# VHH binders against Actin-related protein 2/3 complex subunit 2A (ARPC2A): the designs that were tried, part 5

Target 1, 318 residues: Actin-related protein 2/3 complex subunit 2A (ARPC2A), of Arabidopsis thaliana (Mouse-ear cress) (q8lgi3)
Amino acid sequence: MILLQSHSRFLLQTLLTRAQNLDKAVELDYQWIEFDDVRYHVQVTMKNPNLLLLSVSLPNPPPEAMSFDGLPLGAIEAIKTTYGTGFQILDPPRDGFSLTLKLNFSKVRPDEELLTKLASIREVVMGAPLKIIFKHLASRTVAPELDRLVAIMHRPNETFFLVPQADKVTVAFPMRFKDSVDTILATSFLKEFVEARRAAALNTAPSCSWSPTAPQELEGAPKETLSANAGFVTFVIFPRHVEGKKLDRTVWNLSTFHAYVSYHVKFSEGFMHTRMRRRVESMIQALDQAKPLEKTRSMNNKSFKRLGLNEVNHTNSK

## First folded at step 1 (VHH)

Design c10 (framework vhh_7qbe_3)
Fold by ESMFold2-Fast, scan of step 1:
Structure c10 (fold): chain B 318 residues (1-318), chain A 119 residues (1-119)
Amino acid sequence: as target 1 above (318 residues)
Amino acid sequence: QLQLVESGGGLVQAGGSLRLSCTASGSIYAMGWFRQGPGKEREFVASITWSGDSTYYADSVKGRFTISRDNAKNTLYLQMNSLKSEDTAVYYCAAGYEFLSTEGSYDYWGKGTRVTVSS
């Protein structure tokens, strides 16, 4: 499960602040990097205070600023349908970015709903191929141009695949990490993630499985994209998972899955220090041998000791 | 802004071949060909992504037409073999950020090049 919002909080706050102060001639020209290394740039000039330029650099940018090889299938249509009037797609985009949108606040009322949708530009663009496929699934059909193995490439090591059918869509993630420590931590995390979902008997959540080898559905995929050293995670999506309000959540969760795993691996690394990494093999081996319960129990003993003290004090009050 | 210029159209006998070219003034993610025959609506012919990894064809031209592109020259090609009288049409080059078979997926269009297939 990804506990991240589909919209950028910082982008939303920036847009809200600008919308509330349209009467001020302000020059804005700054950029920042967020989750999954997505870069944002916002520009407003004093000459045109009602015009806001939003540029986005996606994980798989085009080779040159003047090319659009990195834009996902269906992205432009998704942008046009999501934002409607009052915006324009600039060609060429800002140098070093995949996409630049021009928003004219004098043509549209900048309400919170519109600005929240604009702050969700990452999901709109990167989720576009999934939305096409899943809307067809919800209607029990298959998109003619997307009725074969579909590869979604965020980065060379973050390619995942969809196999669309009228009654279900199989989504497969070959998981690969460059660092051996990351690979072991990711493998352990993925096995626990899959086991936790299975054990919870979550009938409304897409089922998932982990395998050390590629699922048969990936037959015909480029061999280099099947080079997974942390195994394969497969989700099966049924119409119930993409009906109504569930569509956007399912798209977000799948499109960010590799980044979610990567985030947790890096978070785990945050507890390791160079002086302690000499023991990393022994520690990881203990985790791989399913001995984390003993270490967790040892750590929890300190919390239980603290709680036990409070409970002893409570019972002594009689 | 982006300009597309088609060339290679002409008169050809049934069973013959023609190669159409379309030169773009800049790089673009997706390119495709549409055609409009006399008294007919414009229809999809073929599309190709920037890398050339994905191509799509109308059923009526599969096996006879081949779409390709040369990104160094910003040029799109349509090799048309085994031409039929029904292939007579004005052929339009289209470009955009999607490679779907719908006209709405393309933002830029050429003026067209005429192909006449005689019986």
Scores: ipSAE 0.000, ipTM 0.163, lowest interface PAE 15.9, mean pLDDT 74

Design c2 (framework vhh_sonelokimab_d1)
Fold by ESMFold2-Fast, scan of step 1:
Parts: sequence; structure tokens; C-alpha cells
Structure c2 (fold): chain B 318 residues (1-318), chain A 122 residues (1-122)
Amino acid sequence: as target 1 above (318 residues)
Amino acid sequence: DVQLVESGGGLVQPGGSLRLSCAASGRTFSDYAVGWFRQAPGKEREFIGAISWSGDSTYYAVSEKGRFTISRDNSKNTLYLQMNSLRPEDTAVYYCAADYSLYESPDEYDYWGQGTLVTVSS
């Protein structure tokens, strides 16, 4: 689904517009919220026109065991590795945000590839724990800082678990939905999803199973997660599944699995498309109403606000 | 920089249709979002609709969505406005405008054509 892209379309557009107009001195101070409740803030001042500050607030703080200074385990190292030179992490971050990055366009003129990676900041940060676990798996080791059972909380009620071992990692998704109809639809979809993988005879792909009861690997998990009303989906990841270029793909597939299932539960009724589109449009409209329309044109600030409907319509037209 | 020239305006009967064209010159036309605006006598310039640089996304003024269709051909550097079910109230000078971003406000666009007159009467 096009809605499950790894980068923020609005953030990417903002960054591209600024990078293409570095010869124009502008004041940019724009904040917005996207689907999954990630909040972004971009700031550029006339005093420092080549300096862009990007602040990000995550939808839900990770559990204490996976957090360092309010960020997921390994997030700082992932940011440094992914963005390298020209980027700095500010300490403290902007008030009200989990992370603030400083990009200096005088030192680096980023191309579209680098800006797309920056627009993927959410996945870089949220995917960091999985990358640590899977890099160790690729080396047939286990990260020493991790407990036997690693909980990753994406949102309230969207927690999944990893059981890292040297030869494999078991990933378990307790699937819970608030509505009984959604629960029935999700259960049916998950059973079909698992059966389709089995029927395809993909013996070398990550194995996938569904069960109405918690797998033994989740022994010791919070009791509320062991009562998932749409069952449990379990993947078994081997070193071959996280070697080289496969690492990023596996991390993406696992970190978006719950969103993928949730989207498909609503797909046939069109409700998810409508709900996601309305949320994005409502956020942009609220931001537009909160700020008076200026007569003096600001390419970066107003461009981003006006493109909101365009981006949402394009995403949902696919 | 881009230059825009509108064409296709003229006299049309109520209920009729017209297709306006906006020809662009400049190698970077495909990098611009483009839109259509109109200005009737004694009124402010108003937004009709716009299309993204790729052509994949369109945005229309609520009152005009069902009657007007915007399209573009980047290989020909041309923007089009198909106008159907025309009314006397549609009498105006029609302008095309280009910018790196899509706006509803006319004062936010960098590049404008000179306009083409559309008269709906009789």
C-alpha cells in the first residue's frame, strides 16, 4: 500500500523546497502532525538561513527498557550512521519534542536520496532497536544490553516482542482490536496471510504462523498482551534474512506489520483511506487556521501547508 | 524562470464548453505546479484549480470541481482547462500561474500569464 511508505511525504516536500531555494532568505517556522501521531517542527531563521532545525515527537515513548534519554535503544547511533556529516543532534532538544536535528546546508547540499533518508527519520529512530538485534543476528551473536524478551511499543496497545538468540530471532505480534467486527476481519485476514505464505512454498523466507494463544516465547510478557483478541502472529528470522540489503527490508516489514494489518481490516469499506486522509487534512487545516495568511509569500512555509491536500490525494489515488 | 501564455478564450453560449491552453516556455516547467485563476469585472482574482508538477494530483475550488477539469502535458509544456456547462457568471479573464508549490491565494504565485478573456452570453 502506498500509505505505508517509509518517509514522511510532507517532510520530504518541505526539505526539497528549501534545498531548491537556498539562494532565498526566508523565515520558516512550521509544525504539523502526521498519521501515527508523529509531530514535526521545521525552523529556519533569517539570521541563519543555511541552518535548518528539524524536531520530531514520537507517537508513544518506548518502554523504559528500550529507551535512552527518551529515545529508543540505538536511535542516536542510527541517526549518526544514517545521516553522517552535516547533521548534529541538539541537546536538549526543542521543548516538547523527543529529538532535534540541525542540518547545515553550507556544509552539505543534500541530494534527493539524502533528503528522502532524512524524511524517513521516524523509521530510522523507531527501527533502531530492530537493527541492533538483527545486526547481531547477522553476526550470530546477541546484543548484551537486551533482556531475553524485548518489548517494542509503537503506540499504546501496539506492542510486539522479540526473543533474540544467536541463531534466530522470534518476533511475536499480539493482535488486538477494539471493535468486534474489526477483530473478526483481522483474524480472517491473518489466517489467510499465513496460509498464502505456506502455499507459496517459501521455505527460505522467514517462517510465519498464526495461533489463538500466545507462543511459549512470550512467557513473562504482561498479561494484557497475552489476551490478544485477534490471535498471535509469529515470525522466525534467521541470519540469512538480515544479511546485507535484506536488513532494512526486514526491519521495515516488521516495524509496519501492525499498521499493514490495521489498514487492510478497513480497506474493503474505504474507511481507512477516508480516515487517514481526513486526519492529515484536518491537521493541516487546523494549522492554517491557527496562523494568519501572510501577504508576503514564503515558499517553504506556505508551500508545505498548501501541498497537504495534494500529497494526501496522490497517496490515496494509488 | 518560466513564461506563460494563455489561449482559447472567446465568446460562448450558456451551457457551452471551452478548452483553454496555457503554453509555457522554459526548461524547468515540469518542476512547477500550475493553476488557473479568473477575474470577473469588479471582483477579486479567484482560484479555480491547480495541478502538481507530476500531474498526479489536482486540487479544485469547491464550487467548480464538477464543471472544470485541469490537465497538463509536460512533454509539450502545456496546461489545459476544460470548461463545461458554462454560465454567464463564468465571464472573466482567465489566467494561468506557476510556482514551485500549489497555492489558493493568487498573491503567492511567482509567474503569471497575461490572461485570456472568456465571455458567456446570449
Scores: ipSAE 0.000, ipTM 0.101, lowest interface PAE 21.1, mean pLDDT 73

Design c3 (framework vhh_8h63_2)
Fold by ESMFold2-Fast, scan of step 1:
Structure c3 (fold): chain B 318 residues (1-318), chain A 118 residues (1-118)
Amino acid sequence: as target 1 above (318 residues)
Amino acid sequence: ELQLVESGGGLVQAGGSLTVSCAASGSIFSIYAMGWSRQAPGKERELVAGITSGGDTYYADTVKGRFTISRDNAKNTLYLQMNSLKPEDTAMYYCAAEWYSGDYLDYWGQGTQVTVSG
């Protein structure tokens, strides 16, 4: 089973459908948002049916940080290495996007493997710094001239740290949430997450711990980054966790960890608000003389999350 | 050790609906990515629906718009609601769990048979 995956299922299906129907002139132009607030746009015109433009909007540090210029370190090199031939990086990218790739189906034979790699563009780009560090770990080395502490900033206020060594890499996530309810829910989830990993007694999985205080490995990090209100989650990655096919999954898991926690918090918050609302409604009805209740309404919480299409209202000319 | 037990399979007429369930025990359910795979006689196992620990879903093209996967973390239960069933949906349906944290380990149930008659 492949439930944890670095590729977008909707993007992959869109690419496969287009590749299998190249004999049909179609107009394709839509965008959608997926996990981790990554926004995708796909464009195919009837004028150029063999050309597909894929644009991706990715998390990036604030402009003031001057860290990545919209893309993580090593991202361009990772794109070139992963896709090889058959694509072009457009400069400038589509307005409002971090990256635009042009795929020419008449120049490259689109097989499922290549399209799956293209559907993995989020991980190829966002995982690039982690891959560099972990490839060195797999070889029992440390990348030349790395600082003792490496900071990776996915978004403003979403920074995590790596402490690369030849025999292991410590990865620490300071967990911060703006809302006190979110902080409580996140803290509860993280404690349960860590305990579940420990209780499962998995000998091959990376070790994981939670602490209300910064681990010693973060000594020297900017003081403001150590003010985590939902605690610190620390993983210890050994060469065995990043050898062969395990590399990509470890990179995916770590690069998406904050997003997974945030998503769980949003779900838990929604459930809690729904439950509290129902309790208030029940109390009001109990206090009133008229008390017949239809309870099936609160039980129809069939959560089906399909990839949605966001409307494009305006396009800025550029 | 995580244990998965499927239930709810049976015989249903074409065009009908059926819900299969998977009860999890032995570990904290909410952290696992979960899915439903099926295997018809003489064919390879196919992943038909998946749901991450965060609630994002995946569906195979053969079942999109007809099947809905959902999870109830409070009850440690995974569901697959199957609508507009076709004879080609006849298969043994298996529940699976996967860690999202790089362990490359899958847990599988014993399966529940779904038969769709014409």
Scores: ipSAE 0.000, ipTM 0.238, lowest interface PAE 12.8, mean pLDDT 74

Design c4 (framework vhh_7qbe_3)
Fold by ESMFold2-Fast, scan of step 1:
Structure c4 (fold): chain B 318 residues (1-318), chain A 119 residues (1-119)
Amino acid sequence: as target 1 above (318 residues)
Amino acid sequence: QLQLVESGGGLVQAGGSLRLSCTASGFTYAMGWFRQGPGKEREFVASISWSGGSTYYADSVKGRFTISRDNAKNTLYLQMNSLKSEDTAVYYCAADSYPLYDSSEYDYWGKGTRVTVSS
């Protein structure tokens, strides 16, 4: 599932195919939408076959306090740092898009690593505010431009909150699902997830808790966000959790947490619905279900971690 | 650093049973079994959630193999029944060391235990 990838697989394949076939003059001009409602557009003209324009549209505009020029705070700097020379940010961007990047294959012949980073443009842009907050935490400071309560919206209907302080950052996820079965499955998964983290007793991992009610840190949040039907998950991030290499890992984990839970829930829902149809013929089996979420579904890529967050190779070759 | 040690492999007749164990030197979150047969790539066999409430199996072993765990003993099990010659492989234990989604692969792997099924 592309929802849990750090990069767009379709974008990456498009970029790899173009980079491998620069000897062919082609015209590309198409767009597509990913599951999370992020829209991509790629353009290459026959007059300029070495120039590729990549445009991206974010479905949820960043909060006013976290936005600069229509992009999340720090996004421009993150793009410049990640992609370096050979890439230019176009102003204005393509009409109807939040950002347009220009790649010049005559100036830069990017390797697969750089193209994978470019295919991760969504995470680079949308993770930028978290990086700012956590870089300040690593220095035991608070970014002066931030409000007490910071709302992050990076997918439709997914909002989570940060309460930045000099010594720690509290991150709260109001968990809401539209389907009642999804809500039950999510609640059970979250309780198990939190209990597993407690059992780990790892002093290097961020503390994690679950509550059916909003934590005090969410005081002042919009009331609709306080009516989470699968409860609230709270992480506490300390400077040690965002030092060096841990910064990018923590940003990714928090940015994908709701998607991670949703993936597990949707996968479980499909199995439970199929099993429920078979069990409706036996009342005693339905009543004797000791483990309400036990599943024995067969998979080639069981773990969400198997979805290729760190590597792209031979998954789709035509 | 977390270490995983597999045991229980050996020679068994087709139709027979074996139980594999994997003991971890510390806490493990998500765990699974993989295998690699002669001249083949490593393939998924089964996986289990931390509580044991969710298990998944490759189609080739479903109904014949059962994965389970004992968290108090830091041990993962694979009960293999109705063994076939095609189940001949080195079986590897894999584990995540903490409950965070930050890798596309398991964090830790054992060195494997050999299972040979004669027909």
Scores: ipSAE 0.012, ipTM 0.471, lowest interface PAE 8.8, mean pLDDT 76

Design c5 (framework vhh_h_nbbcii10_fgla)
Fold by ESMFold2-Fast, scan of step 1:
Structure c5 (fold): chain B 318 residues (1-318), chain A 123 residues (1-123)
Amino acid sequence: as target 1 above (318 residues)
Amino acid sequence: QVQLVESGGGLVQPGGSLRLSCAASGFTFSDYSYYALGWFRQAPGQGLEAVAAISGSGDSTYYADSVKGRFTISRDNSKNTLYLQMNSLRAEDTAVYYCAAEIYGSDWYTDYWGQGTLVTVSS
């Protein structure tokens, strides 16, 4: 993702600056918001200069997506495994935050590796459910406690699914957007995204496909979660895609896929004049009011070409 | 192998202009692999902010509201270089500016970042 990094560069810089000045007692109290509405807070007090409090506010997923105290499945264990000794999960967390970590720099050396891992707290927490599934895939097994279909609910309209098997994991994104114009832009982007990957000789990258209808792997998913208005994007993940250092990258890319598409929709929308947006909206309304007609379809095709939104319809020959 | 090297940063007075360059190596802008190129900035004590981006085809550009009308993103495929023309500079434009590229490969879409170039807007 062009605007997304697995670690927060600003958080890392803040942590590095503090670590380089541990011999000086200072007050730190910084709060900021980063991409996809993730909020951070860092606090250090003169009273406890070797104690750093890091608080993170994550998107509020539905209750069925949470395993413990508002955190994703496996998040607590991922935190313990990643940060080791010298940290503590505070209960309750800082008011208004999902998680607060207390780090004692007198018990651990604040080297760049540790600070980079801390700056990756977003990935560690939000990626925890996928890491469980993909670690099993890397060992060519399936986590026995998981259902055939696993739902990852970032937000109600940003739910995606994994179908874990021993030899592969199918990941399907029902794409849904609130705004009709955003839906058209997202659909065009997704088709172009899939075609760009196909045009390149990407034999080692995960396969990717787009479909206007739900893939068969989503059989049994609740109907409301299959209400995609921008189609379905499916990735197939094999053990080679989650071995070693590739695990974290695959987890990050999948966890942020909806945000990535939203970024590109915003990117495209910024180009449209208000009058052009109204034209597209009017055509959508006309289409919703009438049975699909050749005339309205012809007009939509011309509108897309005019807006630089070339829509390629692929038809199955058989 | 993929590297992005920024240049053109420096000290400039309010209302002045500056052009940043980002030289890319390890891939080409005319490659058929999907890519997007952009400029991001980080002001002292602030988070990372997206400034401008351009699609691989060059058909689409994005600008943050704070720079729209003042900054222009462009590229030269023959030089494999991305540019950011910054006009009517303000004190709040003071930041380290980073070039970034999104490239499809064996790790599917990977972000590559430059080391950054400092822009200071001050009298």
Scores: ipSAE 0.061, ipTM 0.480, lowest interface PAE 6.1, mean pLDDT 76

Design c6 (framework vhh_7nfr_2)
Fold by ESMFold2-Fast, scan of step 1:
Structure c6 (fold): chain B 318 residues (1-318), chain A 122 residues (1-122)
Amino acid sequence: as target 1 above (318 residues)
Amino acid sequence: QVQLQESGGGLVQPGGSLRLSCAASGFTFSSYAMSWVRQAPGEGREWVSSISGSGGSTYYADSVKGRFTIARDNVKNTLYLLMDSLKSDDTAVYYCAKEGLYDILTGYSDYWGQGTQVTVSS
């Protein structure tokens, strides 16, 4: 999976450096943006060197109906469970951020394991709804508060759905792309992805299928969410896929699936355009070698027009 | 299972050179295109370079074209990035990436190793 770190390396290094130098007063006040447009801010003042403020901004907060205090369902509980004592969730958070954690190093001196968990704050927050559903699945139950169809929105236009049952959870990804070329490339990639999984005989991995039409499990979803121009990818998750240490990995993989597909599509598109340019260059070279200069130049101009090619870095063919 | 291990990063002065390596295992190396991707502090991930399975075709981002060279040794299952005329803007963690269809539900980090840090500073 080309795009995915479970923890912020830069955040982890910042936390490790601070933990190693608690005896030294230091001023920190900076922010940065990482994968999936998640923005971080860290603040430490010389007045209180044991206090670290960590703020996180989600790229597109979920609607109020699907969130508690502007965060995904279960995020607050996940934070409390993962980090234990020595932290506080500030209300309100820092201006322009979805969440602010106040860490007090005088109450707890975190080891590398805890700091790595803190650096994974994005995964903890955005994966919280999935963890609720999958913990219930691992116990072969269904959370009473959940609707039949649960929508997860991590980014604009990247909604996917879970249908929780006691014996399995169906996870469906309506795949949508803004560009028609990206849509064609995504459709091809997804068909190959599903076929490769089948051919590899991955009988212990979650089952995976692709369909040009919405699966029956999505009956009742808003029609706008069913406008998947690159088809629907469906995974079926059984208790064995979310037991023990597998839980966090399954949550991470599903939460990042759209980003994974998007990366491969962009890579394939870039590669294809470069390859097509080289083929045109080879054709021009062949014409130059086969014909007198005047005829070659005339034919080159006509060839470009007839092939629908131009001097711009874009092709006009769909 | 697919494993990618990057090495060769370090601290270098502007105008200096570094050679990055990526040791690959768990798949038929020569059958897949390979890429280098980097992430600078505070920035998104940026594609740097790609090489076809045979090594017959190479591609570069405009920001590194003429300064970096991608190469592979299919006998040793190793990918390389030769970096010349390094600039401060090249400071990033560099990741080796495999093109292909790994089961992301069994190995979410299989495409990328741990990365190797390149720092260009005076």
Scores: ipSAE 0.006, ipTM 0.164, lowest interface PAE 9.8, mean pLDDT 74

Design c7 (framework vhh_sonelokimab_d1)
Fold by ESMFold2-Fast, scan of step 1:
Structure c7 (fold): chain B 318 residues (1-318), chain A 122 residues (1-122)
Amino acid sequence: as target 1 above (318 residues)
Amino acid sequence: DVQLVESGGGLVQPGGSLRLSCAASGFTFSSYAVGWFRQAPGKEREFIGAISWSGGSTYYAVSEKGRFTISRDNSKNTLYLQMNSLRPEDTAVYYCAARDFSYVSDSEYDYWGQGTLVTVSS
């Protein structure tokens, strides 16, 4: 259902370009930051052209109960399971980074599928706690190392919460947006989204509800993290929703839910702007019929940038 | 089923050396941080040292630093504790422990062995 890209486009391009030119001794040593404050570093030396070091810095450290040295619970296992034997996790990681992977292209075939998985390293790492929680749910147990309330922040201002129990997991999204137009559009979309799921009578899908106030399951969360201007969306996950291949889909859907809503909001803004432009054109034409007016049209750079996917959310929201 | 089995304990004279082993099974040993603890008769369990999943990081209790060395062999699923310059006060049951995290800590261990007795006496 959610078709957002699970990988860094720039990282994937970098990996593909390197894999296609392994016969060339080349030096790479650069880092960059993406729109969600994830920082990447890639290093290749002319001495070892088949070895690539990939370092990743996460935007926020996980809660202490779920991590040590900045990695989420189960991240090492998830990396080993996803990438296999051609990859090594360096300990300690590169200074200033949460994780460093050593990729040996002489030991593994660097096909596009594998490199796309590598470019998804952020989602693999950040999704690891959800996989642990949901594997326990599938077995009707609760991971003993977890608190009653688990907070996950994938991007600035995109914190969501899980309340793991043996028979179910409640997942709650406090929805916050930067401006009043985005808030109105998001609130409208969320209400329609929840109602559409209810009307469809999808008994195989997780139940979903919307509320203007925090659900009681979030009692004990810091009050500042419960500040939501577009309400709260709550999903209830049962063992049937995380069995077999459904596990990865459920993790992906929950990990990308806020981004999905944000994408819809930005898309709706684009439609509104296009409609407003046509209305202005119609008004000018009506005025031209009454009084001659020379006109020249140019794209508004501010409107163009407003529709950009790289607009950063507030990082001060927990 | 996670299992940790300690071995190598026994009687040793003061000033002597001893190497303990811990054999791990039932989990992916190479993904876990593991450590050593001890408990002397009538005392609380105390932390000795820990080693990260790869062996790249180690953390020791201040009181044991310099006399004890922790190491691991991931190909053999085995954790080691090399104990040098042993003293009578080192007499204790030594426990191997594993945590569900890859990095070192003096706390938060989820899996424990049954222990091996070390007696330091003449």
Scores: ipSAE 0.000, ipTM 0.248, lowest interface PAE 15.3, mean pLDDT 75

Design c8 (framework vhh_8h63_2)
Fold by ESMFold2-Fast, scan of step 1:
Structure c8 (fold): chain B 318 residues (1-318), chain A 119 residues (1-119)
Amino acid sequence: as target 1 above (318 residues)
Amino acid sequence: ELQLVESGGGLVQAGGSLTVSCAASGFTFSDYAMGWSRQAPGKERELVAGIYSGGSTYYADTVKGRFTISRDNAKNTLYLQMNSLKPEDTAMYYCATEFYDSGGYLEYWGQGTQVTVSG
């Protein structure tokens, strides 16, 4: 079971329901938008009940340097590797979508694990550029097609940067929040987060620093993309951080770092602190493999109390 | 499939004590934060206690100092020890856990166990 669910719950339930009812001819034509602005479409026709078409529209087109055939760099290979046989990438994709997959239940009877991975299509596609960069780092090389400075935009205002080298990759997050209170809370949290990591004897975790100004590695990036009102967080990733099983973990942690900080910022000592604390704890621990969960939890408690997140005066919402 | 099954509820006199338990299955219990929520007739459901995978705890002001949450990861069981019970503690008590995905989070609750405090 995934500690942090990376899959679309609605997509997973749709896929499970279809897989459990393959003997029934059904017409399915359904579209929806997830909270991260990814649009999904699922189609099954009575004429071909064992064929499922899954179409995905990403919220932002990737930058040219990180784009191949309209998808993030490495996405097609990541899809093929993750889902194996029994599916096909359609060209062209469904009109208005970035990607269309054709899944044939007659060729592959997908178990719950494979369907869960398919429901994680957003993370597979969006994480693909990071996997390419870090696979090269694990081999102590640099992908020849990459620019010196690589920009990854997961959502509007959530652009982060990588500077790939053969011996290390520098990852820099310009931290920006819409609300002034959120900005103050984020800044205080990030300073405490970095200090807590520095205080621990963490030889296996990526090094981390915070600065109110852009690090020199971001020299040459457009100033509008460096619009950080909560400072800059920089990680240095070495080959040891992306070897073997660590690759997927490092990709996941970096891809979700902005969300992790945002969840912390939205915490209150009442409802949100209690419900979302696990995500913050698991994210810090996963990024910092050498630190036990208990110590990570203690740091989170200290950070919340230090920020004065006390007394929530409202009923439980959501 | 994920299951949370509460037990141990009952009728108790004001000032008394009671322990409710929650048996968890279908997920890696030790990796998840767990909590106890309650709902009294005609009132909204409230979170009264939480415990994180490493043992750190949270308590609502209404129960702090009287209730103790604990977990046994070897038995996949969550406990709530309730002391100095008041009539206002009368409620259905639910075991809870949470999941996060790209679409946000979902809190899962069990079937509940009734606690009634007389006097």
Scores: ipSAE 0.000, ipTM 0.133, lowest interface PAE 14.9, mean pLDDT 73

